# VHH binders against Bark storage protein B (BSP): the designs that were tried, part 12

Target 1, 288 residues: Bark storage protein B (BSP), of Populus deltoides (Eastern poplar) (Eastern cottonwood) (q09117)
Amino acid sequence: AHLRLGLVFTSDNNERALQDSGLYSPDSEDSSVDIAGRRFHSGTLNGSSIVYVKTGSHSVNMATTLQILLARFSIHGVIYFGNAGSLDKKTMVPGDVSVPQAVAFTGVCNWKKFRSEKGKLVFGDFNYPENGENLLGTVEYEKIKMFSPSEAPKEVFWLPITKSWYNAATEALKDMKLRKCYSDECLPGEPKVVFGSKSSTSDFYVRNKAYGDFLNDNFDAKTADTTSASVALTSLSNEKLFVVFQGVSNVAGETSSNSRVSYLASYNAFLAATKFINSIPTPRLACE

## First folded at step 1 (VHH)

Design f06 (framework vhh_8pnl_2)
Fold by ESMFold2-Fast, scan of step 1:
Structure f06 (fold): chain B 288 residues (1-288), chain A 120 residues (1-120)
Amino acid sequence: as target 1 above (288 residues)
Amino acid sequence: QGQLVESGGGLVQPGGSLRLSCADAGFTFSSYDMAWYRQAPGKERELVARIYSGGDTNYADFVKGRFTISRDNAKSTLYLQMNSLKPEDTAMYYCAAHYESWTGDLYDYWGQGTRVTVSA
């Protein structure tokens, strides 16, 4: 057996980007296995040995699928690619790829009762990262408990990307050209890779501009998605290397979906992930 | 979610007309791209016409000028008006609904089909 890289993503659209690339080649034997309704594919991506799986969206689908991957296969580390929304148009716009340095769950909250009319939201307080006011009312953001084999359980908010892999990604992708057009629709500007941001994960979509601005202003979060912190928590809990590539498909507070822009975002995230994978020394599969 | 149910198929003479309907019980019909496909015996399923959620249409070359696809979002119903029917239009006709979510998930729904026979 040889060590492989685990390539995970959530959606049919992400899988379509992988398939359209033509870069994946299945193993000659035992190229797939079904576990708990999920199909795990063993093969090579442009010569690098991988196992890939489509996990489904949101935190539980990602965590469950990734744990199965890590328990059933010999995985060196985890590469995630997928879609995210931008929380700051000055740093990134649709088509860009974000490579965050840290991710956090921002959907785990204690939402306190207001001292106001029944059920009405008013200006309120928040407790993290420091006490303050927000437009969503009084919300206390919670740390998440992290388990690992080598240390006692602890509560953490920011989940850091593996430093060595984050550094390798910055070197591998610094001059990367991303795709600008899909069929007859093109992005207005040249898409770029953005490094060093923080990302917000929740099981709801951040489509509200006021909340997006709040996350940017108070957490310094530049992107929002539904899965990246689950990748981080699961990988860290298993003491596995990991890195995250987010294709920006929308801006919080603007029209939330455009299928061609969403596809370009998925494809550019896939290109970034592939470039990174090809930069890591991995065992080669026997030729058959 | 809702089920797609086709109706309006039948036997018709060459040069005749038929109107196919596809009803969806789901309340998200307006978000879906809708299409008609057909499959003749021993052949693969092929696209006949598509109507996007925004109202734009696309037709296969072999039906342009003869068939018209339309939708009524208030009634959650898709239509295919077939004019100047030819024997080679004989097939099982299928209604399909396609939606790509914000998260990139693809939702594809198919009806059971309605048979169209064009013969003397």
Scores: ipSAE 0.011, ipTM 0.361, lowest interface PAE 9.5, mean pLDDT 85

Design f07 (framework vhh_8pnl_2)
Fold by ESMFold2-Fast, scan of step 1:
Structure f07 (fold): chain B 288 residues (1-288), chain A 120 residues (1-120)
Amino acid sequence: as target 1 above (288 residues)
Amino acid sequence: QGQLVESGGGLVQPGGSLRLSCADAGFTVSDNYMAWYRQAPGKERELVARITSGGSTNYADFVKGRFTISRDNAKSTLYLQMNSLKPEDTAMYYCAAGFEYTYDWRSEYWGQGTRVTVSA
């Protein structure tokens, strides 16, 4: 038998992009199974065999659902597509697709003592970022301990995308044309695929300009989301190939686009993921 | 995963110069820092010089003013120009690549090393 590719995403908007594409065909038998309240769909995506699942938002929903996928199905590797915010509008803007080379958890930290008052926080005072003084300078970011079957546990901050799949994605998506318009709503410029960035994952949305600027300036992170590092850690822990496609739906700290631009970002990320999937040879078990 | 391959080491007299090269076969280097480390027999590896993807450089105090790190991303090559070499610079020199982050600079990829001997 052939191994399938696992396709994971978090939201109804992402699933709608997949469904609206008309590229997914369910298997004629056993096309879905429910496990722990999640529905896993078996079928083909533009001819390639996949299992897809909608995981729910944030790191824990992604990790638990992805672990079920990897434990219950014969999965060659994991493809994630979803939405992200841009942290640098010179690099990418809404509608673009980011293919990061590394992702990190930026929401796991120790807060150092700020004052003699044992780290008292001042809320509602937004002068700190504006004046160049803020509580971010008292935060110590933690590495995550990563466990895997074949090597000793290690502490990691940056989680690299599988190099062979990252390289395959850069080749498959070069010169790719993305969707500019949905109905009468069009992006101001031609959307593009951006390769080689670093991405920030936390269980909060980065809608604050000062924090987005901090991530860009100090980590060189170009996108922020709630799931990509969870995909990376879970895949690496299971020694599975993986790759991430992020549709840019907003710029951190700026007014978000309407729901159509968010859908367009989801759709472009889906198109990129699909083109990558269709470029991968069908994997086979053990002997020829 | 890619292969880093160092070259340019050799035997040189005190006060001499050498240029080390590190070929990055199989990496996209645009988003990685690159670094040179060295290790003398019986000692731990120590950082010599680091260069970020944007070209910012940092040097260990013991080589400051004598060594220059540079990179050519089009050729996927890292260089270390070593001038005014001293006997204490004798070591295996290693090329390394890693991801940039502010709280911990960690090299993820290493080369096999090139030997530098400084003696009369």
Scores: ipSAE 0.000, ipTM 0.101, lowest interface PAE 22.0, mean pLDDT 81

Design f08 (framework vhh_8pnl_2)
Fold by ESMFold2-Fast, scan of step 1:
Structure f08 (fold): chain B 288 residues (1-288), chain A 121 residues (1-121)
Amino acid sequence: as target 1 above (288 residues)
Amino acid sequence: QGQLVESGGGLVQPGGSLRLSCADAGSIFSEYAMAWYRQAPGKERELVARIYSGGSTNYADFVKGRFTISRDNAKSTLYLQMNSLKPEDTAMYYCARELDYSYWGTDFDYWGQGTRVTVSA
């Protein structure tokens, strides 16, 4: 027996990238276990021992599934790959892979009480003309409480990626070539890995340009998704190493290009995760 | 985009076999995960089998070893070979073209009209 790396992702599209790669080989015995309607797969990814699981989207599905993984398997650390939207076209475009240095929940909010006793909200027109100030000016972003075995509970906003694994990822993926084309459709430019950005997690999709711009301008967030901060909180609460790879599938405020671009983003995130996994030693609990 | 058309259902005796087909016209079939679901009278719709674009498969425990899902990308057709049929397999069988929920939130699931399978003496 030895410690394995936990590989987590949310969707069938992400799983399709893993399966299409041909890099995964199931263990010869006990290659899967079903727990709470979720299937956990034990095997190797390009020679490295892993357990992978499809979690479902949004923070609760990720947290619940990841906690089951960490409680029921001997996991050294957690690697997440998935899709995200870009909040800044100057830094990231569809097909690129983001390796954030920190992630935060931006959906945990206190809505301010207005002068009206019943606190009526006055929403901006988010379509045309856009007015994000009315909504954004009524929201206070909250820290969340983090529990862990070795420390007293604390309030945190930014959840840092494990420093050693973030640094290992920056070295392993430096100048990495990503996939540009799928089924005769090609990205307009060469996709690249972008390091050091911050990421926003909420249980809603950031389709509104004004809100996306707000996250970029005020939090320096370059990507938005529904799961990365949940990966971070659950991993940190269990005192496990973790790292996040986000394939950029769209730009906030613009239409998604199509399912092929979304697949390319998933595949490129998978490639980055795999290269990272193969760059680090998997510690042994016992010699197999 | 296009219509999913299921066929191959019918009445069969316990222990018999049926082959279901699903034709997917007007879409890029090879890029999608494809699945068979079923709905028995008075029950919710449940997954029977799924096949991903890369060819990997996922089966419900109640059909493992009896059913085989396959696809023919050149014909844009999905198949379900059903062997050793049991009365509890009686249901409407639905073909689905699936992508999981993308980050953009687009609903990509598309269902056919269904084909009826009855397993009875």
Scores: ipSAE 0.000, ipTM 0.163, lowest interface PAE 14.3, mean pLDDT 81

Design f09 (framework vhh_8pnl_2)
Fold by ESMFold2-Fast, scan of step 1:
Structure f09 (fold): chain B 288 residues (1-288), chain A 121 residues (1-121)
Amino acid sequence: as target 1 above (288 residues)
Amino acid sequence: QGQLVESGGGLVQPGGSLRLSCADAGFTFSNYAMAWYRQAPGKERELVARITSGGYTNYADFVKGRFTISRDNAKSTLYLQMNSLKPEDTAMYYCAAVTWEEYPSGYYDYWGQGTRVTVSA
């Protein structure tokens, strides 16, 4: 049997990167299917058979679209590319691509009564603020319940990327050159692929430096986005292979990146995803 | 590529010491929580000690005060210093790179091939 790879992303900039590359060829003029207001495109990406879809941002749009993809098409595995913010500029800066090993929802919490408690963070608890000038209370971070066909539902925090695909990505991208310039505007340094980080997903943008530092210091998270953990949870729930490529478009707490830097981040994430896709073998018929 | 390679096992007398090492041969060591597990003949694998990426440690009750887990991120190496060894510490010792909490069906942490520790007179 011939299986396709699912390529998912959230934004118009991500789609522009794909189209501007010239690497995508539709199977036919009628190769697009509309389902629930979403358009699924069947074609080849540099010779590899894919279905791609633009999902929209945030956890629900990603999960809903990805579940439609997996239910309606014969998908071998899921490749996500998109944009993320860096939580540690010593590790990653705009233009770089992050390939995380694990992702988590960091936006699911209970907001409790204020305790004026101080000291080191324990998992699930944070005093906000500790001096009692504002009674906003304590934030308790929660695990997510994961459902799958093969086992009883369980509560998880870290969602691991597929081991074999993470390893294949590390091997395929180890010496990869990324795009530094868009038109006559160039990044200050050479962009690079960064492996093995952890990533945080929330349905809000992390634009506050103190919160970004908190995520880095307490969860060891190096990037933040609105979608990667939804890709992970949905893929794991369906027992599908998956991998995530994040183009860094900004640093949490710093001035938002301009449109050219955001496009370069999208383009570099697309290049990494494409090189990975072209590195994995196409499933062949059993009676070859 | 993700492969862990253990070394440092051997035969030792009760009360002796051994230092086990685990080298990371293929992934970003510093971003994983690392653990030592052991499996005695006829028993299930059990956790001996764990160290997070940030250096927080946790020990099984049966090794507290005798074993010390540590990591050197610059060398991508995990260590287990074993002191005051007892015959009941005899087992195959495995290092593992662990994801916090649990694993979905069909997905597993990285495991090494193991190194044998025998404690006898």
Scores: ipSAE 0.000, ipTM 0.127, lowest interface PAE 18.3, mean pLDDT 81

Design f10 (framework vhh_8pnl_2)
Fold by ESMFold2-Fast, scan of step 1:
Structure f10 (fold): chain B 288 residues (1-288), chain A 121 residues (1-121)
Amino acid sequence: as target 1 above (288 residues)
Amino acid sequence: QGQLVESGGGLVQPGGSLRLSCADAGFTFSSYWMAWYRQAPGKERELVARISSGGSTNYADFVKGRFTISRDNAKSTLYLQMNSLKPEDTAMYYCATKDLRPYGSQWFDYWGQGTRVTVSA
């Protein structure tokens, strides 16, 4: 059977980066399929067989669309590219591409009483913040239940990227040259690929510096987005290989982002995803 | 497979100073928070200090103002500067990190073998 790579992203800017690249070729004029209002495109990306789909933003749109992709198409594995905010400007800045090793939902919480209780949590506890009085009360981060065909349901917080694909991406993208300029707008420095980070996903945007600093300090999260953990959960639940490429479009809490920098971030994430796709072996039958 | 190796412990008189080091041989050091724990005879291991990948620190109340935790991500090394040492600081000192098991999605602690600190006249 014919296996393809699934290429998923959320937004018009991500799709525009794909289209502007000129690297996508549809299999035929009839190579798109509409399912539940979502359009799935079968073709090649610089010679590699893919199905791509624009999922819409946030965790439910991503998970629903990705499950349709995996159920209706013969997909070897999932490649996500999209935008994220940096939580640590010393590590990455707009235009850079983050390749995380793990992602987590940080928007699944118990929101407790207005005043926090005193105390310190031990390492390995997922109820944060550990200590502190704040006017919003105490927010306790929850593990989520993950279902899969081969094992009993389990509660998980960190969702690991497929080790083999993470390692392949690290090798393929080492010292990769990314795009610095979009027309007359150029990034101040040379954009780079950053490996080994952790990423935070929530259905709210992290635009608050104090919260972004909290995520960096307590979870070692270097980026925040609204979709990467739903890619991870859905892929892991289906026992599919996956990898995530995040173009940094802003720094949490700063007002320096603009539409051209956001497009460059989308484009650089797309370039990284494409180089990875072209570096891995041809998709194989499930029994190989 | 990574391991943590502590050094710098020893015998010191009350009021003295020691600097502990913890070298990482195979972990993704810069991506994880690091911590110093201690265990005195007959007691449970207790947190002394921790430091995030970005350098934010937390200290146990009993060492606040006396101990300083720091890290050098380029050298994959964690430090604990211990000043104004007291007999109560006598313990085995361990460095630890959090790591994610592939496919486990669980945190687990990686521990070093420890380094002895004795504060005695």
Scores: ipSAE 0.000, ipTM 0.155, lowest interface PAE 19.0, mean pLDDT 81

Design f11 (framework vhh_8pnl_2)
Fold by ESMFold2-Fast, scan of step 1:
Structure f11 (fold): chain B 288 residues (1-288), chain A 121 residues (1-121)
Amino acid sequence: as target 1 above (288 residues)
Amino acid sequence: QGQLVESGGGLVQPGGSLRLSCADAGSIFSSYAMAWYRQAPGKERELVARITSGGETNYADFVKGRFTISRDNAKSTLYLQMNSLKPEDTAMYYCAADYWPTYEGRSYDYWGQGTRVTVSA
């Protein structure tokens, strides 16, 4: 009754997908509360008790909002849905939904004094998975320090999605049909759910093909966004279950974002999140 | 699962009222968002009203203030109360149930066969 699932997303398009679905029903009393300029909505999503909130884009907005959610509400676990760019059009294209198994911050780096040929990017001490060379100077990718109540602080690069929830999502969504059209505008192919990929998070959008190719080739990352690793770090730091659903809205280095395709991506990610929510056991009080 | 059966259509004079009903023979009614669509001769099917499993309602602008959608989960029945009917309301009216959210009526999981409403003297 008092335990709920936390449903988080960043944008107006994501909220519009939820609203347009007609599946959300606000609680009859006290259906929203404003905290730090953010509105938290309490209700049910197709019968499952949730609290949802629109966080805004990039790492800080997500982390701050999610920490408020976890501190002020009795949340069993966190479901994120949102948009991402594809880094490999052979594996996923606009309209598809990515369910990653791990996410990492790839925007945390140490930009060191130039030591190579002029115009070269040289990777230093952190060299996962192997040495890289590109134009633009000297940079080292950093591991992030993760704090939690039950463990000593540790440095991590890949942040794993909760194994039980990742497995549940794989089973629940394996044959899922996604939306192809918005009115008369249709995606060229049948959208699909892609499991088991790795995702890149940075506070800048990966719209440069060379950098997108670098992330795919060197980190085996298949999607890029501005929030997923922040969801992971904050959830893991609070020792909360979590899962991520990414609707693919663009391909790095290709045409600019189309608002209809972006909306379809948001909607398909919402559909995946909803099917997952309806597949897991009802949250209970911690003592039950 | 579940079969939707519409009823309550008929001939009515302009300004009259009709109440449409949609009965779900299955035990899944309470888990679905439900909607009324209509299709006039020679036109595309269009959304009239929608109600979520929790009772939140949405209406097309052309019926707002005249039509009321409601549901009785204990009786597994959806209703559309139609007041101040106009000749433009003449159409086949369809009940739809959707477990998954969608704008497109064709994406609904379950459809009824329709009930005909004619508004004329």
Scores: ipSAE 0.000, ipTM 0.104, lowest interface PAE 20.9, mean pLDDT 81

Design f12 (framework vhh_8pnl_2)
Fold by ESMFold2-Fast, scan of step 1:
Structure f12 (fold): chain B 288 residues (1-288), chain A 120 residues (1-120)
Amino acid sequence: as target 1 above (288 residues)
Amino acid sequence: QGQLVESGGGLVQPGGSLRLSCADAGFTFDDYAMAWYRQAPGKERELVARIYSGGSTNYADFVKGRFTISRDNAKSTLYLQMNSLKPEDTAMYYCAKTYFSEDWYGLDYWGQGTRVTVSA
């Protein structure tokens, strides 16, 4: 028996990529277990021992499911793959895979009554790291409190991806060729893996170009999703290794991608996650 | 995992009625929005009716008042009751299962379809 890698994703589209790959083999006919309405599957992914689970979207579904995974299974570390929107089309476009170096919650805000305008909520400039003054608006971005077993609770904004796993991913996925076409739908350019970006997580979809531009300009965030910072916070709180692979399915503020482009983004993120999983050494339980 | 299997199509005269069924062999039926689409020769598939997991419904303008979509979550089955059929309703009718997620902008699964012909 080995320590397993936890593979987490949110949607049926992500699960379809896993299923369509043909790379997953269950350990046995009875290797899945249901906990709190979530099905955990124990098996191998292209030869590597994993437990995978579909979590549902948004921060609470991910955090709840991931905590169950980490509490009930012997997990060495967490690999997330899923979809994200691009905040900078010069950096990445649909079909690309982002491997961020850090993620942050950008949906945790103090909405102040700046200018005391009755009944008016104004989107304005942020005031981070929280000097208590937002000169052009009513929104102040907040740090999140992080708990862990080995140190006192602390407030953090950027949640760093595990350095060793981030570095391993950059080595394993260097020059990786991604899928360009699915069901006669083809990307206009060659998709690529983009490393070292920062990512924005909120429980709302960033489909407004002005807000996407704001996140890029003020936080240097290149992707937005509803999940990655929840993966990061839960993993860090449990002192577990983790890494994130984001398939770019759209550009913030542009028309929604069709289902085939979204699936292709999911598939490319899955391919990147699988190559990473197969590249890392398999740890073993002592006394096995 | 599940395959969608449509049934109930056939040949009917104008003004007639048909009831289409779609069985889902999968385990996630009640979490999904379910829809009926149709495709006439030489045209793209178009939405006819959609029913969400909570029971709310949407209909295309060309079927309002004539068609009724319903679901039986216990039986994992979707239905389309078609009344006052017109020759323009002649098409292949497809069952579709859609999960609304951050990364899905369309249908997850399609059935193979059932043919409806309305002819005098």
Scores: ipSAE 0.000, ipTM 0.108, lowest interface PAE 20.2, mean pLDDT 81

Design f13 (framework vhh_8pnl_2)
Fold by ESMFold2-Fast, scan of step 1:
Structure f13 (fold): chain B 288 residues (1-288), chain A 120 residues (1-120)
Amino acid sequence: as target 1 above (288 residues)
Amino acid sequence: QGQLVESGGGLVQPGGSLRLSCADAGFTVSSYYMAWYRQAPGKERELVARITSGGSTNYADFVKGRFTISRDNAKSTLYLQMNSLKPEDTAMYYCAAQGDYEIWSYTDYWGQGTRVTVSA
């Protein structure tokens, strides 16, 4: 029997890239299932059997949607494609695709008081604290507890991409040509696939150059997003194969990218994911 | 690793005023939490005042109404205007550049300090 591949992404731009490709064929006119407000589509992507779902952004939406996917469907492994910000302009720029070797949550912290006035945090307007005496402290990054069926819970910081799938992606994408132009707008250089980087996940957007530099300098993280570590944690907890493709849509601390560059990033990540899917053996249930 | 240089400290009598300056070299204050701390001999370093990227200010209760934090973006300089100084204000005053509140609160840089002495 055939197992499907789970194809997950967060945004309308990601879905539009899939639709615009013309590579997806639904199994039938009635090949979607709605679960908890999420629509799961069963079909083929360039001949490979998949279920795809748009999860919404941020860690909880990804984790919840992916767990539904894994519990409801016979999924061999998970392919994520989406957008990310670059933390190192020398390593990658908008339009490039990152294939990380490991991802981590960098938004789970122990916030410690540091020689500040005693008091309480009082928040005024959104994003503008008033009387926030405890905000100026030391933050310590925490490991996440990971549960799985086959072993005792353990604390992990770096969540490794499945080695066999990472290696397959590296081989499949080494000579890949990515899209340079969308409509009348073209990237200044030839976009490329970058392998072996580490990625940072948090539920806030990293648009501050100083914090981006901190993540690069201290964690060797080259990209930041809101979802990749949730893909990793949920997949590993279910003992499922997974791989991540990140289209770079911006550089932390630089002027915001326009919508066409963001779409190119989504499209290039989709192209990389599709080439990977076409390169792996047809997934199937064990014969007995 | 401080790229911050404080100045303006000195000796002043009770009730007097001083204006401290902190020059930053090569980053913008508009995206950062900027803060003034002080440390008296034998005491812990304590927050005096801060200003967020959005311009919101926060003051320690013991300086509220007497001190004013401000920024001159054209000069890349942070100020602390200190009025009605008391002997208890005697300390080394430090400038700190910290992360953006909207994204992350992270301490990036500290200056070497400027000394303020309030005595007759």
Scores: ipSAE 0.000, ipTM 0.106, lowest interface PAE 19.2, mean pLDDT 80

Design f14 (framework vhh_8pnl_2)
Fold by ESMFold2-Fast, scan of step 1:
Structure f14 (fold): chain B 288 residues (1-288), chain A 121 residues (1-121)
Amino acid sequence: as target 1 above (288 residues)
Amino acid sequence: QGQLVESGGGLVQPGGSLRLSCADAGSIFSTYAMAWYRQAPGKERELVARISSGGSTNYADFVKGRFTISRDNAKSTLYLQMNSLKPEDTAMYYCAARWEYSTYGDEYDYWGQGTRVTVSA
């Protein structure tokens, strides 16, 4: 029995990074399987046996696709690579790769009535007139109920990355050199891998600077995306190993974006994921 | 995706010098190991020099002390400075790139079309 690694990502840019690398080899001419409109590809990535799938963005697409992957294929563990926005320029800038230690849903909340004191969200840029009146009310962030085969259901906010795989990633990727330029577009500094951060997942893009600052200040979240917590919850619920690689494509609240920088972010996340995959033993039981 | 284009070849007399360049128009240059290979008429392709993404170099014995490989990641350009050229250096010179983190030794992912170097009186 050959166990494979599941490689998941959401977007066409992520798939293009995989394709442009030339590192993927399909097992055969007809090694893909279509399930519920999703295409699962079986092959090798730089010699390591994988199944990869493009899931689509946002929490439901990721969770649904990943559950199909885990239910229909013999998967040892899940590697996610994708894009994220930075919530803190001091720690991460576009082109960098974040390897978070924990992720959380920050889009699941109770929206309290106006002038409620519990779970207050106050930002000056949407309180007019300038007297601090918050017409949107207050937001109370909620824990998610997690089910698993071997333990009682529990309420969790922070979803931890698998400790052994997080540690393996820190060892495999320390001092890793990432891509700085794509043709004539170059990042202003040397991109780097950043470890130990926390990440925020919601089904909306964090493009508001005040909200991004709130997530950084109150949750110590350094990146925001639409999928990482779904990878975590689904993997943990199935008691599967998993790890997340986020290429930083923008800064929350900034107006400037560049498609080549976004592609570099996707590519750097792919490079990190590939180096990690090639660093771990593939559990393959066969005659010597 | 790699698109390597060599330049700088030509005709020189023995003892002369040439500088070859290899430009990448749209590849992942900064994370790739780069190499110069050559192929003389009727001979097999052979490694001349190799440079890692971090700048570590390795040379074939026949060129050690005469040739210098270098890279400029900001310009996505690889160079080969060829000094004290000999008639035996006459060959087509090829630029090659391989994924830095690949397990393949001398298997290269991208190759240029080549540039001709002729050393004769």
Scores: ipSAE 0.000, ipTM 0.105, lowest interface PAE 20.4, mean pLDDT 82

